# VHH binders against o26223: the designs that were tried, part 188

Target 1, 191 residues: o26223
Amino acid sequence: MKLLWTSQHIKVTVHIDGKVSKMDVLEAIKTRRSIRKYQDREVPEELIDKILDAAMCGPSAVDERPWHFIVVRNREMLEKIPEVHPYGAMVKDAPVAIIVCCDSSLEKIPGFWVQDCSIASQNILLAAHSLGLGAVWTGVYPLEDRVEGIRRLFSIPEHVIPFSVIPLGYPAENPGTRDLFDPDRIHLEKW

## First folded at step 12 (VHH)

Design w99 (framework vhh_7nfr_2)
Fold by ESMFold2-Fast, scan of step 12:
Structure w99 (fold): chain B 191 residues (1-191), chain A 119 residues (1-119)
Amino acid sequence: as target 1 above (191 residues)
Amino acid sequence: QVQLQESGGGLVQPGGSLRLSCAASGFTFSRYGMSWVRQAPGEGREWVSSISYSGGSTYYADSVKGRFTIARDNVKNTLYLLMDSLKSDDTAVYYCAKGYTSYLPFDYWGQGTQVTVSS
């Protein structure tokens, strides 16, 4: 029975492109895990820049690209996030967090900014993972108390909506691989 | 509903080759990833290889990489495992499975085909 876990583990070692040191796109997607424990080690600004570049490369409705990002490194500010975000306890231990925001003045199609900011958030998680970092998406929108709390804490203007808080750092945990492919969710031609 | 029937096993000399086949029915074969899993005598199940629904992506356990090739024929609803450079450690019952995971229900597994590498 333990051999079932071993089989899943073995899949993680497959290198699609045949490169031992290179994480290709599919490997990054399949092996990314939510990381909530971080080493006491600074993340270079260069890596944050690469992550944000990747975030801005996502598709958006009518190319509206409504996202703005707040990079938080100040320990005092990171320690205050759990006060307004119940599931943000890990943020205080992270060396840095990115707050994904929507500038409503950039919105061209009502409501699609949620999808746009979700894409940006996922790209942050994947880019972080590909660079050897761990991250986790903590939800802000559409929870009114969290939106208001984060807005107040970071002096976010009323026309800007905080969407997610993503702490990141060098991982201090190594969760196992997940085998999530479910063929019963795939329908041929019709439901 | 799901029916998987393996064939092609047998006795083979070390360094030899075998081609296993799995005939699938009861589901739309061309839209599902497929796997081969083996079980040696007195041991647990070990994942061997998987292939995407289109055949565009293939995955192999480190123990068989470079020696085995997984393939599929979506017109014939058949999964294949081409086994080259066989070793005594490859001796096992080989099972065809619907999907990528080793946690699939028994209804998703075939009855198995015996491969013996000896002498």
Scores: ipSAE 0.000, ipTM 0.094, lowest interface PAE 19.6, mean pLDDT 82

Design x1 (framework vhh_vobarilizumab_d1)
Fold by ESMFold2-Fast, scan of step 12:
Structure x1 (fold): chain B 191 residues (1-191), chain A 121 residues (1-121)
Amino acid sequence: as target 1 above (191 residues)
Amino acid sequence: EVQLVESGGGLVQPGGSLRLSCAASGFTFSSYEMAWYRQAPGKGRELVAYISSGGYTDYADSVKGRFTISRDNAKNTLYLQMNSLRPEDTAVYYCARGPYETYLDTSFDYWGQGTLVTVSS
């Protein structure tokens, strides 16, 4: 840790355990797993900023970029998420969660915001993994009960649609991987 | 290829204990979420307990504090420790394999006929 006494805006690189993991893109894609158990450690704001930057870098239908993100660190709010999201029990144990939302007023072509928000959600998972964090995508849209529960809990306007809730933190579990390559799904030149 | 074999069921008096085991083979056990389901006569299947690859656990309200799910990834074995058993715990218990990766709800597949647990005086 560093203590700064300057009045300037200074960015400090924070390292956990004095180490930085390097991972190429293919390794990140192949080794990323859903993480539901987290260490009781704060995630630096700088890492959240990097993750959200990555979230916004995906392709978007006709470049509509409809995403908005809510960053939740408040323990009381995290503890309420399982009440409106039955699959989200692990969220209350996470140090932070990101709620991916669609602002429908930014939509240029109907329906493609789902793909846009899916791409953003996956980029959050991959970016978190590449930075030594773990995360899990818990589905909200299109389950109307979950959409409305999250909307009420976080005072989300009616023109904004909560899409996913992604808790993240330093992983306290290490799931194994499997080979998912299936050549029967690949057709050359024609079906 | 994929097999799940449950064992440890039996007849027990109210307040008693049982430990169920599930031997897994034919897949990379450590990569999957696992669960225990039960089905009582005339009822649908109910999720009892759930465990992630790294040991995150969740329980049905009816068994929380009484049952403990655990896994031994080195032995490819899932366990359910059942304490303070009640007559309403009487059911066939099924070991189930979850999805490798999912962003929506739990869908589990399972094999065999399970193991019968009968709690009666």
Scores: ipSAE 0.574, ipTM 0.754, lowest interface PAE 1.2, mean pLDDT 87

Design x10 (framework vhh_vobarilizumab_d1)
Fold by ESMFold2-Fast, scan of step 12:
Order: sequence, then structure tokens, then C-alpha cells
Structure x10 (fold): chain B 191 residues (1-191), chain A 121 residues (1-121)
Amino acid sequence: as target 1 above (191 residues)
Amino acid sequence: EVQLVESGGGLVQPGGSLRLSCAASGFTFSSYEMAWYRQAPGKGRELVAYISSGGYTDYADSVKGRFTISRDNAKNTLYLQMNSLRPEDTAVYYCARGPFEHYVESGFDYWGQGTLVTVSS
């Protein structure tokens, strides 16, 4: 279905030839893989908005929700990320990257912002996968050189801490999956 | 039991080429990141080339443009094509298995026995 309306906001919903949209959550969790190779295709702003909405729906310590996000589409800026992140080489070839940040002024309980930003990062990966995109979480915090490099590159203020850089796009690779279930890590009623 | 068996090393003159192979067994090869490391006498181990399960590649600056890492998932084999070899490329080359999923750069395990590459006259 195409649904169009015009105002200050324009939204288009594309018809998918009657296919049932199956977003089986367990299948999405089990089949999501880190994707480091992307098609030369732009990711629509509407999909980025959906991904960021999902990121902000995660639980946070005492509902502090300390996350802020920088959406990077500028090619020159994406090409500079590998200069400050030695394992972020794939970012230069991605159509877009999301930088997950903690605004420390929103922190209500010390230290839990790390879990909060981890939850947001994982939700970005799962949401991207569910929408037919691929993404990879490249670690920034707690590696001080990367934290300061990313801060300088994106003019991030001192009270804000860059946590992760997540390039994403339409996947140009299809990694295999593995059964990761390990019953030896499950204890019934006691250790 | 995880096994990695390197082959293809040897003596080559400067400017020459070699192709290293690593035969993998005991795990689902297609699901893992793989890498080539090297260690020259008296030096630490250096990451040379990296390949993701899906084929994304990355290289040390010292070998960019000269070396090509590739994988054949159907044959459970990792390759390193080395062109324009230099005396400083002389080292024992190791095949390494990376983690399945991670958000910080790979900590590689299950090092193979290594294969010696000597670039000299």
C-alpha cells in the first residue's frame, strides 16, 4: 500500500505486493549478524527514524534514558572515523552511521549509563536487521583514545560520552549462523 | 577439536609471490572471522590481514595493496595471496580464528602451527 499525505510532514508507505510482513522477534535475534559490507544505496530517513525510535524504547536505570544519537551521512565525516577508530574501517563505505552517546547531565544513578547505552546499541542492531538492513557495533567506550577521537571529530561536548559507532546499510554480505545454545550455562533452581 | 593447518610457505626472492593456505576443521568455519598474523624473529605478533564471515576484509598498512586475504567456505579454507614480497615480510605466518560475534575488535584464538616465509636471496 501507498499512503500519501502532504503537510509539513510527508510520509509514504510502499506496497509490498501482498507479502505478509513477518518480524518474528526470536528469529530476528537468532539470525542478526554483524554486517561490515554494504550496498551502494542510501538508507531512507524513515528507516533511521524507526531504528532510533526502537533504540529509545529500551529500559534504562531509574528511567534516566541518557542516550543521545548523532546520525552521520556526510561522506567526508564517515571517511574520517577510521582515523580515530582503528577497527572502524568499514564505516567509510557505509551510507550512514549512528553514534550512540551518553549525556551525563541526564544520569540519575552513577555508572548505569553504560548498560543503558548498550541496550540502545543492541536495539539499533536488531531494529536494523528487522528492517532488512545490516549493522555492526564498533566499540568506543571505555577505550579512551577512541572516546576522545570521536569527541573531537564530531564536536561532542565534555559532558557527553560517545559510547559506540554503528555503521549501517543494505547488506552486501550474508554471514552464516551458528547455534550458540549452551545448556551447561543453565542451572535449574540453584548453581 | 579445533584445528588450523597452514601451508604454502617457503623461500622466495624479493618481488616474488606466494599463496598461503589454512585448512580449518572442528568448527563451523563459515560463521567465524579469520585472520593471518605473522611473527618475525625477535619481534611480537602482528595482525596482517582480517576477513569477516561475510567477506569484509581489512589489512595492516604494511601490506595494503600487496596482500589479499580470501576464504572458501565450501572448502573450509583461508588464503593469503602475497605479492611484491619484501625482506621485511620474512616471518612465520599464523592462521587464527576470531570470535563469532563481538563489538570490540577480535581477540583471536586457536592459532595454527605456522608456516615460514623467507624473502631473501
Scores: ipSAE 0.535, ipTM 0.743, lowest interface PAE 1.4, mean pLDDT 87

Design x11 (framework vhh_vobarilizumab_d1)
Fold by ESMFold2-Fast, scan of step 12:
Structure x11 (fold): chain B 191 residues (1-191), chain A 120 residues (1-120)
Amino acid sequence: as target 1 above (191 residues)
Amino acid sequence: EVQLVESGGGLVQPGGSLRLSCAASGFTFSSYEMAWYRQAPGKGRELVAYISSGGYTDYADSVKGRFTISRDNAKNTLYLQMNSLRPEDTAVYYCARQPYESYINTFDYWGQGTLVTVSS
């Protein structure tokens, strides 16, 4: 197996320039919903770069930062994802999807890459929402059939583990939210 | 307190039509993904049709073009319009709810089922 050691080329210098977001951080967290229906509209590369920058800003175990990301815009490839992921049917209709992967050669502490990739996946969802996009996390790991299906489809090497597939686009639906605050799950001082 | 109650099943001739309904209660119906499953005698449950909270739909290849899933959020009701019915469509049909914001897309509540028999 041959490893590629070149980094992803993203515009890490892209910043919010001169306009304050109308959505504060708590509002973004509380109003984000899974979006499965998208407008037939291209997502600019600049927004994908901002989302991936946010993905990489999450904490990681021992600063291992094991994530790699595959950005899929090719319609033929997007149409094949439902063949290996039974709940990924909406990916066929999305303008773009991000596949979050773990490069196990970057792992410094066994097993924590799952948490690292989970944090990156949630940051992708939240960043997309804050930028006026919709997205949904479709689970891959630890379901072995999905892991192997995605690996084969995208020529992912053996030492790299596909973790999640996240289609995204401009939303064509606006689902409502639930009040999820449950004080019975909060214990003061002891269990 | 979550309840899903199916209705509309019955005996129908091949080529006929039926509309199934699922009355939901005990939760904010409009916020949840919903599905129709079926189970033929001696077989496992199979997904027939899926609808997201925002109206995205997906269908099993065996029913695509013949069945239509829809929802009425004001009435807390899920529907399955079944056209051009075949003997192979004979099964107990279940409506099911997907857990809120689940990234694995499993189902957490099911109705009791309604029997559809396609026979002469």
Scores: ipSAE 0.586, ipTM 0.786, lowest interface PAE 1.5, mean pLDDT 88

Design x12 (framework vhh_vobarilizumab_d1)
Fold by ESMFold2-Fast, scan of step 12:
Structure x12 (fold): chain B 191 residues (1-191), chain A 121 residues (1-121)
Amino acid sequence: as target 1 above (191 residues)
Amino acid sequence: EVQLVESGGGLVQPGGSLRLSCAASGFTFSSYEMAWYRQAPGKGRELVAYISSGGYTDYADSVKGRFTISRDNAKNTLYLQMNSLRPEDTAVYYCAVGPFEEYIPDAFDIWGQGTLVTVSS
């Protein structure tokens, strides 16, 4: 049946807090927005577990799976993140943040850990959105000052590289959906 | 075509105030993140203030408590209210759309013409 840009055959049913919702994968991708304002409400551990499970399900170069994750709920630690990440002020007000890291000892092919950690970060954002949460990716790597600042705050070993900091919570803002489709960026058969 | 036109710059004494405006066209303004950047003589561009489509704001440490970013979606206009201006605020101020609102808010590719702010005694 015709919905302008949606197929009825590609619907996912999600049980959230006893409620049933349906979300198309394409709808999740197109409606996900960066959320920087959060309700004063705890995120259940079970939802964090689901998000991290999704983070680890992305493709990985030669299956090296180099990511490690730090889950931060401690208010004092969250409040210190803006001191080493100048545009991460929203993190101090989030109920929880996930730090995506690369364990370089797991690297099998040089440099592809960046793609692996990017995929994991995007999966965290999409999984959070699908579960009724909001999140934002705040960049760390390759900005050396942020990498070393985060490393020191969380006692991260030298062989582990902090990649991104993702605060998340129940959203306290509702930004509009962006329409970013640009057919001029699509080339048929050749450049 | 996305267009951004800044205005409101000028010469002001230390401790004075200015309000910058950015008129936006060519896109659905209300759906996009917006930012103000500045470039001081001999320096690179730095992010000054950021505002999400939902109204969340973030500021550089050097301007917190003195500058306020706001938007008027009905007028497709972005504002920067600058109070307690200091000589070190002297710069060309640029309006930008936020294609990197998710992980690097200090890397926008769409820029306006800029408006000069000079703070001098």
Scores: ipSAE 0.029, ipTM 0.342, lowest interface PAE 3.6, mean pLDDT 83

Design x13 (framework vhh_vobarilizumab_d1)
Fold by ESMFold2-Fast, scan of step 12:
Structure x13 (fold): chain B 191 residues (1-191), chain A 121 residues (1-121)
Amino acid sequence: as target 1 above (191 residues)
Amino acid sequence: EVQLVESGGGLVQPGGSLRLSCAASGFTFSSYEMAWYRQAPGKGRELVAYISSGGYTDYADSVKGRFTISRDNAKNTLYLQMNSLRPEDTAVYYCARDLYESYTPDYFDYWGQGTLVTVSS
């Protein structure tokens, strides 16, 4: 029975807070990039705990919060992800990956679980970036072959839908950012 | 206007080498992920090699160890070095630009016209 949850996040606050204060929220959002190349270096458990805490803090439709997470550190399992996710090759090189899942039994309003799991996925990417890590969202849902491949590989029950696979690690690349601001998409008072 | 122009294709004997080039213009090349695809007669387009803006590379199993993808951001040029060529490598090779921050990296928004590579005796 695995009812005991890690308490690492409670005791890690001092170390993590020092790093968070280095990058404000707007900077984190504007400078986050997909990272696909990682250092050969372990990610501490306390950082994973902080990332998952952030993932669960997103808004959810009717407070359904249908997300479940699988943390994968096993090298052999990470090496098998590209076999069932055709463009997940970077996962093989990552020290850890998080699989974001929806437990459909927790769904209170049809269809909104997709937005809920998208929010959780983005929070993982932002939290990782704020902690000095790099990550990338690799899409699973709604691609049927990827959904079934990931389900089989990780023994995921039929009522649970794998949504995204997010490898993460200390970045070994530094891609530039693009200015994405488009004022033509902003309408004042009316369309 | 965005343009991708491939060159370097041709006829080569089995075991030979070719280097393909893709000249990019009309966008900030260094900020985009780039790929090489190929299409053999009667087949769909398949990913051959991929390179991220930060230099991460990935290859199809059929070409891994024989092909090398690289980029020159100062020249806005993508390369594919092809060694130990086989008859089954015969195809039209296409340069493609990935979507910025796409979480479906197997989708691309711009394609070049292609360059033909023929491996035969």
Scores: ipSAE 0.512, ipTM 0.725, lowest interface PAE 1.5, mean pLDDT 86

Design x14 (framework vhh_vobarilizumab_d1)
Fold by ESMFold2-Fast, scan of step 12:
Structure x14 (fold): chain B 191 residues (1-191), chain A 121 residues (1-121)
Amino acid sequence: as target 1 above (191 residues)
Amino acid sequence: EVQLVESGGGLVQPGGSLRLSCAASGFTFSSYEMAWYRQAPGKGRELVAYISSGGYTDYADSVKGRFTISRDNAKNTLYLQMNSLRPEDTAVYYCARGEWDSYISEGFDPWGQGTLVTVSS
């Protein structure tokens, strides 16, 4: 990914079915689901640029913002991901995947990069959903074999830690819903 | 209480067929990913077949084209149709549930005692 090229694309308006429909934030949060089956449709670069913009807008510990992103569209590379991430099989069938990474040289406070990269990953999922796409977060860190496998496969430098692999595309499945609200987990004033 | 109860195993000749069933209770079956695992004598557990909540399926290379995983959400039941069975398919078969919206795609944990499939003459 080239940052200058990506920043120019973020300003482009894309007209697609459903793009002009407004989903509120609560609706997006409550209706997002992990999507593992995708239509055989290309995802426009403009949508990826909007998703990555959203990913970088999350809060960050002492504003270290250590995240870097690899955008993978090459079919041969996508097909190799399950070899180093055995439960990332759906990546083979996705038109694109985003690898969320931490550049440890940007770390200002030890350990908080995990939260920063988690926030970026969730923003990718929410932004994709709001744009009519489906995505799934497949865990890499802290599983050492997956970290090193992904690093080797994508020529990631030693000071950069691959955190998650997120395949995405237009959904070809419609998962069910679950009521997750549990008032027993809410404590007023004291535990 | 979450329960998965496997059935349908038995003794079958090479080239034969069996259909395994897994009756699920205690959760919203249609919302979860489901899988079949097997464990042959003296070997570790192997993921055989997988089905997502939306219907995406995947299979181990060793069974592709011979086994079919399916689900009946109205009956809360998972199936494994096993055709052209081979002695190498002899194993205890386990039904397993995925986790809701998990960002760790580790293998499913089997819940229950499984059902024995023996392929021999």
Scores: ipSAE 0.436, ipTM 0.703, lowest interface PAE 1.6, mean pLDDT 86

Design x15 (framework vhh_vobarilizumab_d1)
Fold by ESMFold2-Fast, scan of step 12:
Structure x15 (fold): chain B 191 residues (1-191), chain A 119 residues (1-119)
Amino acid sequence: as target 1 above (191 residues)
Amino acid sequence: EVQLVESGGGLVQPGGSLRLSCAASGFTFSSYEMAWYRQAPGKGRELVAYISSGGYTDYADSVKGRFTISRDNAKNTLYLQMNSLRPEDTAVYYCARHPFEQYIDSDYWGQGTLVTVSS
């Protein structure tokens, strides 16, 4: 039994063992773009669940997996995010947003939670793209005013740190692709 | 080298119009998202208008319906048409390149162009 997923940019093939093909993954990485304009269309909960499953599959330092996620669908709450996040204007127009958080009580090695939450955020972006959705990573940490604003808005405890806000939806824009490969950034054997 | 060079600022009376231009070089302009920001005295920098590589636009509520952002990919130029200007629009206006994966801020900024709305 095979599952075949199609997005506007890629086709993702899930093998019977649950793995995606390597070529489809590279295409997803190279063609994913920040999407800030969304259709007025609901994102099914099943797709959000798949995205969050993918987010939790990232590598984590000492397997601490400190991430927690808040799924925001309430329009009134989405409309308040731009008040505490100056580059989050697009969030008010999104059908849903995911707030990626670190529970510091789960941290086993100091400082690596930033890497863990970055990995989770990138997996959300790639998974969304693979499912035909668009998303954008809006930065929260380490900007203290945004961290405190988001914490207060969503009643996040003091030991939990909001890391990123990722609005998602069906894309209403289609940006071109980029070739970002720069061989001058690759050093062989030594600097 | 990436360069953004702004022009078109000046003194204008309330109700007047100005068109700002930003000449871009050193990158594939058509592939990047672009924005106009402004900074008034004593205030932080704020996003005024945004345009994606695909031409989709967004505006701050304070300028919506009065300002129009546009791009000419053949000329590598970004524009901001400002109509019905108000004294509160007085600020230094910055052209900015948004990387495709902007999650915090713009990666390159112009030098700024001063817009003064005063009678």
Scores: ipSAE 0.013, ipTM 0.431, lowest interface PAE 7.8, mean pLDDT 85

Design x16 (framework vhh_vobarilizumab_d1)
Fold by ESMFold2-Fast, scan of step 12:
Structure x16 (fold): chain B 191 residues (1-191), chain A 122 residues (1-122)
Amino acid sequence: as target 1 above (191 residues)
Amino acid sequence: EVQLVESGGGLVQPGGSLRLSCAASGFTFSSYEMAWYRQAPGKGRELVAYISSGGYTDYADSVKGRFTISRDNAKNTLYLQMNSLRPEDTAVYYCARGSYESYIDRSGFDYWGQGTLVTVSS
């Protein structure tokens, strides 16, 4: 993993139908889909470094930035995730997964680490999409069995809370774009 | 591309039974979460029953113990067995595929069939 220079030299690149194009932020947000099927192809460490750099750039309550990340490439470990996460079956087929964690010793204001780690998780999904990868957020916190299962599987200390497991890889599926705009959810001046 | 086609609806007397079927095509059925929704006249859509790719099921309290959701992955078909039907069960029933965007599970449904009408009356 090389974190030096990645924050200054990241280029937004998306692979569409075998072609490479630049994607703006709104396009990235609107076209990102959860991807659960991956090509049998390695993800370069450089791309993981870029994704983790982006993950750490989110806003954080009182700038506490409580996130830690575990990068999992070991096939035997990836194959064990479905045993502790019922909806994580796709993880065993991914070339890599990122576990987003909160180090509670870094927490400055109670409870806001959940929002911080949610922001980091979404940034991972958007950054992966912008780099031509697919990813999916599989929820861990606040489901106690999943939290404890992931903690034991990856030797995570008691003061650290696993928040999400995000498998990623080159996509082997292409879900359609969604149209979710609902003006009934927008209220002017008051409810 | 993605298609869900419901069948099996009809008129039935209170206390009767119906089995709904949903034929799926255009995706790998065995890999997706599936659900049955219903919409009664003048009401919004209500989740009735859910089944994961692994066979885990969940039900609305209003139908628990009366309805059973199941799937046949070899036939790409979703089923809803409806027993002890009540006039309140009268609705158009929709087969739905999980939208892929739920981060807790695979629910959050984005494709629905055209629906099949179930009428429970004497």
Scores: ipSAE 0.371, ipTM 0.749, lowest interface PAE 1.5, mean pLDDT 86

Design x17 (framework vhh_vobarilizumab_d1)
Fold by ESMFold2-Fast, scan of step 12:
Structure x17 (fold): chain B 191 residues (1-191), chain A 121 residues (1-121)
Amino acid sequence: as target 1 above (191 residues)
Amino acid sequence: EVQLVESGGGLVQPGGSLRLSCAASGFTFSSYEMAWYRQAPGKGRELVAYISSGGYTDYADSVKGRFTISRDNAKNTLYLQMNSLRPEDTAVYYCAKSAFESYLPEYFQHWGQGTLVTVSS
């Protein structure tokens, strides 16, 4: 039973000129792109569970792990996101979205929850990519009108701060990459 | 380095049509999301039409069915076909280039100088 689960988690496949290869961590990081066009195909709950598990595995300041997640599949609710988040209209056909939130009552050191929730958001993007899905991080915090709009739309308590909205699904686009390596940003031993 | 040059604006009667062009240079055009924004006198800048690197399009409700965004990656050119123009379409139209992998994807990185479209009888 465990053997089948293990093989399922390691058989992430990337098609390179028709050949199937396993996607390692560096490959996932280098090939992940923001995806805004999705197939008309539901994402299984099992994949969402794996993505959220990965989100919660990130480091956090003083192990505060302040993150909470809202999983939105309801079409009426997804269609209301553009009313409070302008980029929501560009990703309106996503089958599911995850809202990353900070519960301020869990915060152990002021301000570091932003880094914590950034790490969780990036892990969602990487995990989705590794599972054959596409996703895009759309910023909420620190834009106060957007924070309040999302809070009101999803009945989020005042002590909880919505941080990002991440629509995801099976990709229906394949955007190109950019070579981002810049050796001028690397300093050896001193500035 | 990045340059976006709009053209095709002008004065047109209500019900008329115009085709706007945006000539792009200084970046790999095919790898970026592109958009048309407009700014009418006394109003903020608003998104009119969007096209992804993969060809996905989206439109403001006010122009849906009347405007068509397209791109020619071989010519590094973005287009906006505007049909059934109305006086409220009067604005300066701006070509915009997305920022690579921005988590504020609605904030475009580079803008052209704009091209004026006036719809008046």
Scores: ipSAE 0.563, ipTM 0.762, lowest interface PAE 1.4, mean pLDDT 87

Design x18 (framework vhh_vobarilizumab_d1)
Fold by ESMFold2-Fast, scan of step 12:
Structure x18 (fold): chain B 191 residues (1-191), chain A 121 residues (1-121)
Amino acid sequence: as target 1 above (191 residues)
Amino acid sequence: EVQLVESGGGLVQPGGSLRLSCAASGFTFSSYEMAWYRQAPGKGRELVAYISSGGYTDYADSVKGRFTISRDNAKNTLYLQMNSLRPEDTAVYYCARTDFESYVGTYFDYWGQGTLVTVSS
């Protein structure tokens, strides 16, 4: 049976019974790694929906929530991303990518959309990790050539700004853990 | 003060081998991702191989099966074992401290001075 299909105005899924890994927040934050190699395996729509739900739960400046998301599964489109994003070679091998965008018409205070979209991007990475997937944030904004390349490729209107491209899938690499705690960066009471 | 010092380059005939070393100081070596880049005459710098803090490795397609990147955290040293060398491998090789968590692309915050590898007969 099929895991997922969409036809016109109908989205149909095969019922998928599976356990989601339970990971506490600190473990998720400390063990998340950028993943650039993926298994040749489809990611269920239900997991993408959970990731995007988590992405929209971040804090937002004056609660403007300017984020929009494009979910890309089309192989031809994924294969064209490296042509406009020089460090996005891994995207063509991913089963799916999420493009995080800012709808500037939703801005309430200028400039804070960058922080809002950064928060959404990190939430995508953490949510993917918590669900047993791997992902990597490939930066688009503020690099003008990448912004315009992605805009043209996905027919993004002028008032919408592509911020990041995040390919994701079941990981085919295990980069291990890092030990980054540096007490010299912590100042008590004063600098 | 962060320092990276490459060594081990030289002149070698096609089919030969070299082992490059990079001595790191001024930072907690074991906590960082490391990479080897190269720059051939008249070309830009290209990534050759990288190794994560956890030991995961990856290679440019042009060197897969011929080059091996490794690290010795106790000695703060990065290595590149280069086998079956070809004239096209002629370049200055650079050690770089990098982070696989870079969301801009290939990020490196420190480069070494480089070591020249010449493959000719």
Scores: ipSAE 0.489, ipTM 0.749, lowest interface PAE 1.2, mean pLDDT 87

